# Miniprotein binders against q9h3h3, part 6

Target 1, 235 residues: q9h3h3
Amino acid sequence: EDGFTAEHLAAEAMAADMDPWLVFDARTTPATELDAWLAKYPPSQVTRYGDPGSPNSEPVGWIAVYGQGYSPNSGDVQGLQAAWEALQTSGRPITPGTLRQLAITHHVLSGKWLMHLAPGFKLDHAWAGIARAVVEGQLQVAKVSPRAKEGGRQVICVYTDDFTDRLGVLEADSAIRAAGIKCLLTYKPDVYTYLGIYRANRWHLCPTLYESRFQLGGSARGSRVLDRANNVELT
Short names: E, the ipSAE of ESMFold2; O, the ipSAE of OpenDDE; V2, 0.75 times the mean of E and O plus 0.25 times the DockQ between their complexes.

## First folded at step 28 (miniprotein)

Design t28 (at its last look DockQ between E and O 0.69; V2 from the best seeds 0.64)
Fold by ESMFold2, look of step 28:
Structure t28 (fold): chain B 235 residues (1-235), chain A 95 residues (1-95)
Amino acid sequence: as target 1 above (235 residues)
Amino acid sequence: SPEEIERLKYLILRARLLIEYLRRFVERLKQQGDPELVQWLKKMIEYLRKFIERLKEALERLGDEKEAKELEELIEYFEKQLERLEKEIEKLEAD
């Protein structure tokens, strides 16, 4: 992607982070209320800025579901930023291994599976399946972008606690597929988001760690997961 | 709450990055005018303004003197950056 386009999209995501979110929190809300909530706030109809006729009258940055086990822990994000600034001025090489080590050292370990879908029934259906998986305990936390511009794709993010834990990342992939999701998934560690490293960055880093492709035909219920750093299939 | 504090720490990091990106977009405006980019920049500046208000609300709840001083300095930094961006856009819009 073009560097300007990637930075523009990143800035939009930063603005969305700053707006209120619509949250179903399973820790404080009975699971029996989920279906009504999903029907009230389908992501294809919740508008970014509270357009007339939408179910929300105020801006919404993200629509999210927190599972019963949700425990926010962003790690040492301030120390991460300081170390990143020092690294950039040091003249040392900046590589995917360097980013991985920074994330480990500062305990910024979360990451997310991403899927991009056009607004409409398929998006709303996919989100509903993911949201149910979160409330039922198969996934931990997920969010979806609201409808912003005509014809634009929206994103569902499904979080995991530790991108270095391959088994945990693969379990999340399996849970996503069990919810009926068949589109391409990409996995990105949050360390790249926190440091503002997008795909067309000056260091030529690729923030995508894994790709998951749904198995076609009469294959087993699963996916083919590729480790992008090592070009190795994990499944 | 602890969750609100964690979100604010995250948002502070995001706000610093947003300022950096907005400065790059202002440089693009200096080289090639773009009315849609001007409107977009104004919208992003409004998000920084909203964020500054959230920091001021958090400051009112802080009891620790050291944390309050650090937050006051951060608010001043963001206000200065916001004012600089607004002035640059106003100059480019007049042209």
Scores: ipSAE 0.628, ipTM 0.844, lowest interface PAE 1.3, mean pLDDT 86
Fold by OpenDDE base, look of step 28:
Structure t28 (fold): chain B 235 residues (1-235), chain A 95 residues (1-95)
Amino acid sequence: as target 1 above (235 residues)
Amino acid sequence: SPEEIERLKYLILRARLLIEYLRRFVERLKQQGDPELVQWLKKMIEYLRKFIERLKEALERLGDEKEAKELEELIEYFEKQLERLEKEIEKLEAD
């Protein structure tokens, strides 16, 4: 995917944030209702615009599950953006370390594991596994994109609170693998999104910090995690 | 509710980002004419418009609370940015 396509998809994801979400909130809804909710709103059948015959009659931006420990905190994104503009104006070199420091300073630390799956049983099964892991407290929050008219791949996002906490990022990967997911995972900090740092950006920054590949018969984690910034395997 | 406020803050943040993306797309369109991209931009602008209306509804619910003034200023900001984007797209279509 070229930089333009990545930006286009990011803008569509932002537009989707503005539409209604289908949410299962484990803080207010009993865990025993999860299976019925998953059966009612399978991601492969929920349509972005509420197409006739879909489980949703109205537009849906995202399908989400909130864990019991979920607390939305975006940090000081305005301060982050101001500091980023000042940094660009300064002409100082911009590195992954610079972005990490900006994120820490402004408490914009959230990140997400991303997986892209074709619509169908494998997607719905993966989502059910993730949703269960969230409700059981192994993960904090996850969302999945609804089915688009074009039948493109749907994305599952599994969030972690701190992209600088390597252990927490790896634990989330382990939980995703334990949920039976075998596809490629990429980890992206939200700070990169907030600063408009996508593929093929002018600073040559990789917006993906980690890559997880499923491994049969390997380590207890069931995956190999690569640090893309340092080109080092973490597992 | 505090949770509704945090959700609103999140959506405002995402809307700001979307505006910046759309602005970059408009600048690209000035360099390269793409009628499909123009239609896509119009669609995205309509999402922003609907979001601004939701912000106005939220403002009505907040009434005279301290957060209401900040939200009003944000609405004005978004309306101004939207108008600017619309004018730029109109120019691109006339071109």
Scores: ipSAE 0.621, ipTM 0.852, lowest interface PAE 0.9, mean pLDDT 88
ESMFold2 (binder alone), look of step 28: mean pLDDT 78; pTM 0.736

## First folded at step 29 (miniprotein; also named t31)

Design t29 (at its last read DockQ between E and O 0.83; V2 from the best seeds 0.69)
Fold by ESMFold2, look of step 29:
Structure t29 (fold): chain B 235 residues (1-235), chain A 95 residues (1-95)
Amino acid sequence: as target 1 above (235 residues)
Amino acid sequence: SPEEIERLKYLILRARLLIEYLRRFVERLKQQGDPELVQWLKKMIEYLRKFIERLKEALERLGDPEEAKELEELIEYFEKQLERLEKEIEKLEAD
């Protein structure tokens, strides 16, 4: 079932979180070094487990770029988990509004735009554009998965600070499109990721808050963004 | 460091979720035997074992008694959960 596949992929992502990351940190590394770093570690060639002939000899969980303004803060994750467990035991209804309020109360407000691309030039080109946008300050932090053994799609995650700040989320979408990205983007608040709520969850929640589709014909924004939670177009 | 602490907080939450997912996969294994799923489960447990060792290293560096006690209890919780999973998988392999 799709739930088993989603859980399997989520488990793989959790394991990747635990392995070492390859990081370009603009807070400590000059921007002039970015292009050489990108050439050394193209995501289509960096392997999850350090295959022979790869740029990496050891496992890599994620490849990431931190912008100069990046300030890590996970929020009250312990309080979030405790409140979530209490809510589930209480028998009270679990709705999108409930999740939003939990995230606000516990200051777990980050979220991310996601895109999925097959290994190859298109992925590497998209990542390079995103990484440059991060270092130039149009985006704050992004990561991309390394290549799995059999290939398959890889994911680029572009983070925003506050999923309740629609302007900030839409500005990130615009910056992604300005980097030349034309594929489907989906936006997932980190609260869903932290609580393990995937597409086929038992509460029938939609973890994708927004979808962004590149609009053919040159619309003013270049994107058509749908609010999945309220089924309303934002653009 | 503050960034390492924030990363560990995130990873602790992820580890709790991973344990929950592995229990669901073990339940599926009970219903429908699958040698590839067994190997995958062992790989995931190995990641959790490595994470526990990372928590033990962090415990050695903590100066705050309250934080140290909380982390010690968390490590014991994770080790108990992994032992249970490993035993269940061993039983299913024998069958």
Scores: ipSAE 0.720, ipTM 0.883, lowest interface PAE 1.0, mean pLDDT 87
Fold by OpenDDE base, last read:
Structure t29 (fold): chain B 235 residues (1-235), chain A 95 residues (1-95)
Amino acid sequence: as target 1 above (235 residues)
Amino acid sequence: SPEEIERLKYLILRARLLIEYLRRFVERLKQQGDPELVQWLKKMIEYLRKFIERLKEALERLGDPEEAKELEELIEYFEKQLERLEKEIEKLEAD
């Protein structure tokens, strides 16, 4: 993907955040209502702009599920941004380690597993599995993009609280695999997004920290997880 | 609610990032004319405008004067940035 395309997709995702979300909140809604909600709002049919004949008449930015333990906390993003600007001005070398330390210092530690799926039954089934895992407390929060007009791939994002906690990242991968997901997963910290660090950035920073590939007959996790920064298998 | 405030903070951050991104796109368009990209930029600006209106609605609901002042300053910042982007787009359409 051309650097321009990656940036364009990032901007579209930011714009989608501005529109209303369809949310199932397990903290306030009984788990028994999840199946009806999933049937009402299948991601393959929910349209980004509320197209005629869709389940939604108004624009929808994301479809999301919040687990019982979900607590929104973005940390000190303003402090992070100020420190990042100061670092750029200093002319000091910028490394993945530098960004990790900035993230820790400012408590901007959230990250997400990402999967891209074509619209249809497989997407809706994948989303249903993830949503159930969130409601059951195996995952904290997840969201899926609605259907776009051009029939492009939809993205499911499964969040973890701390990208520096390898165990937590791996546990989320295991829960995703247990939900029946077999596609490629990539893990990205949110700090890279907050600092405007995309693919092909001037610092040559890779925003993908982990990659998970499904493996039959492998470890109890059902996946092979690669640390992209160190090129080391974690499983 | 505290949760609504955190969500608003998140959206503000995302909006700031979007503005910075759109500025870069405008600079690229000055080098290479792309009518489709201009229309896309207009759409993105419309989203930001809608978001500013939501911020104004939030401002009306804030009871803390300090928080209200901070949000007001932020709204002014966003409005200024949008105006700048709109002016740049108008120049691009005139060429």
Scores: ipSAE 0.600, ipTM 0.842, lowest interface PAE 0.9, mean pLDDT 88
ESMFold2 (binder alone), look of step 29: mean pLDDT 78; pTM 0.727
OpenDDE base, look of step 29: ipSAE 0.594; ipTM 0.841
ESMFold2, last read: ipSAE 0.628, 0.678, 0.662; ipTM 0.833, 0.863, 0.855
ESMFold2 (binder alone), last read: mean pLDDT 78, 78, 78; pTM 0.737, 0.720, 0.726
OpenDDE base, last read: ipSAE 0.584, 0.588; ipTM 0.830, 0.830

## First folded at step 30 (miniprotein)

Design t30 (at its last look DockQ between E and O 0.73; V2 from the best seeds 0.62)
Fold by ESMFold2, look of step 30:
Structure t30 (fold): chain B 235 residues (1-235), chain A 95 residues (1-95)
Amino acid sequence: as target 1 above (235 residues)
Amino acid sequence: SPEEIERLMYLILRARLLIEYLRRFVERLKQQGDPELVQWLKKMIEYLRKFIERLKEALERLGDPEEAKELEELIEYFEKQLERLEKEIEKLEAD
């Protein structure tokens, strides 16, 4: 049952990828325009399908902010997919180490911190903080889902360029916390997304590599980060 | 542009996965009729049709004959899969 639910959510995300995005691109747009753009398109009010009364009249798949230094590089995604297909038909064991090695071999190294929030002030405030951090250069790129249905949770994705660079992933966590985010964060390498591997997958793989929990009186980062693969705390 | 090309390659991979997922949902529909699932499947098929149109637009811009041939074959593949899905859904609705 969880498998069908996860696949349904994955299919919705794939459909969202195919619709137009609302993008603030700091590489081509002055940073002074960000506050007006955020006020015009709060994620709790931007609707997935352009509902009456929303700021958008057309469907929106994602709301995104690209930082001044954002340099897209997806790696060898075609080679990754081909190697994955070969592994599936080979009968060889599929493990988290297998996925890590595929990602390294094909240079598909990006990943993302995820947070899930209900529509409303907390979501809009969190997004605004993340968007400012991206434009100011503390983060590279982020996106947030629009409002799809009554009270459904929305997701903010904050990308990093190399999931094997633990320090870089932890720096992104710290920047997210500095933006005032206190909710649970989970980290998923993009290799899992590109291969369609979600929580209830047939290989019983866990696509969540790290978890981050806010800790008020803790480390300088303000969070406690757990490596799910090795069950060890990184902070 | 390089970003547009990279985006399109990503969407091709996602479209292949979406087709696989829709096939699984059609199998679920065969076991238990579900009007909400039928409407959801039709919505997803609409997104695939939009994607096919985007591929056809990209084909018109593609100068390299070998790349154009590969893209044309991919468009044919997606159109065939979409027709198959629609036929299966129509059959299940008639029952």
Scores: ipSAE 0.596, ipTM 0.823, lowest interface PAE 1.5, mean pLDDT 86
Fold by OpenDDE base, look of step 30:
Structure t30 (fold): chain B 235 residues (1-235), chain A 95 residues (1-95)
Amino acid sequence: as target 1 above (235 residues)
Amino acid sequence: SPEEIERLMYLILRARLLIEYLRRFVERLKQQGDPELVQWLKKMIEYLRKFIERLKEALERLGDPEEAKELEELIEYFEKQLERLEKEIEKLEAD
């Protein structure tokens, strides 16, 4: 995917944030209702624009599950953006370490594991496993994109509170693997999205910090996690 | 509710980001014409317009004068940004 395609997809995701979300909130809804909710709104059938015959008649931006410990905190995104503009104007070198420090300073620390799956049973099953892990408190929050008309891949996002907490990032990977997910996972901090840093950016920054590959018979975690910035295996 | 306010604040941040992306796309269109991209931009602007209307509805429900003033200023900002984007797109369609 060229930089333009990545920017286009990011803009579409932002536009989707503006539409209504289908949310299961474990803080207010009994866990016993999760299976009925999953059956009512399978991600492969929920359509982005409320197509005829879909479970939703109105547009849906995302399908989400909030865990008991979920607390939305975006940090100081405005201060982050101002500091980023000032940094660009200064002509100082911009490195992954620079972005990490900006994120820490402004408390913009959220990140997510991403998986891309084709619409169908495998996606719905994957989502059900993730949703259960969120409701059971193994994960804090997750969302999945609804089905688009063009039949493109749907994305599941599993969030962590702090991309600088390597243990927390690895624990989320382990929980995803325990939920039966075997596909490739990539971890991206939200700070890169907030600063408009995509693939093929002028600073040659990689927005993917970690890559997780499923491993049969390997480590107790069932995956091999690669630090993409340092090209080092963490597991 | 506090939760509704937090959700609204999140959406405001996302809307601001979306505007910056749309500006980049407009600048690209000035260099290279793409009719499909123009139509896509119009669609994205319409999403932002709907969001502004939701902000106006939220404004009507706010009881705190300070919060209301901040939201009014934000609405005005978004309307101004959309108007600018629309005018730039209109110029691109006329050329």
Scores: ipSAE 0.567, ipTM 0.844, lowest interface PAE 0.9, mean pLDDT 88
ESMFold2 (binder alone), look of step 30: mean pLDDT 76; pTM 0.698

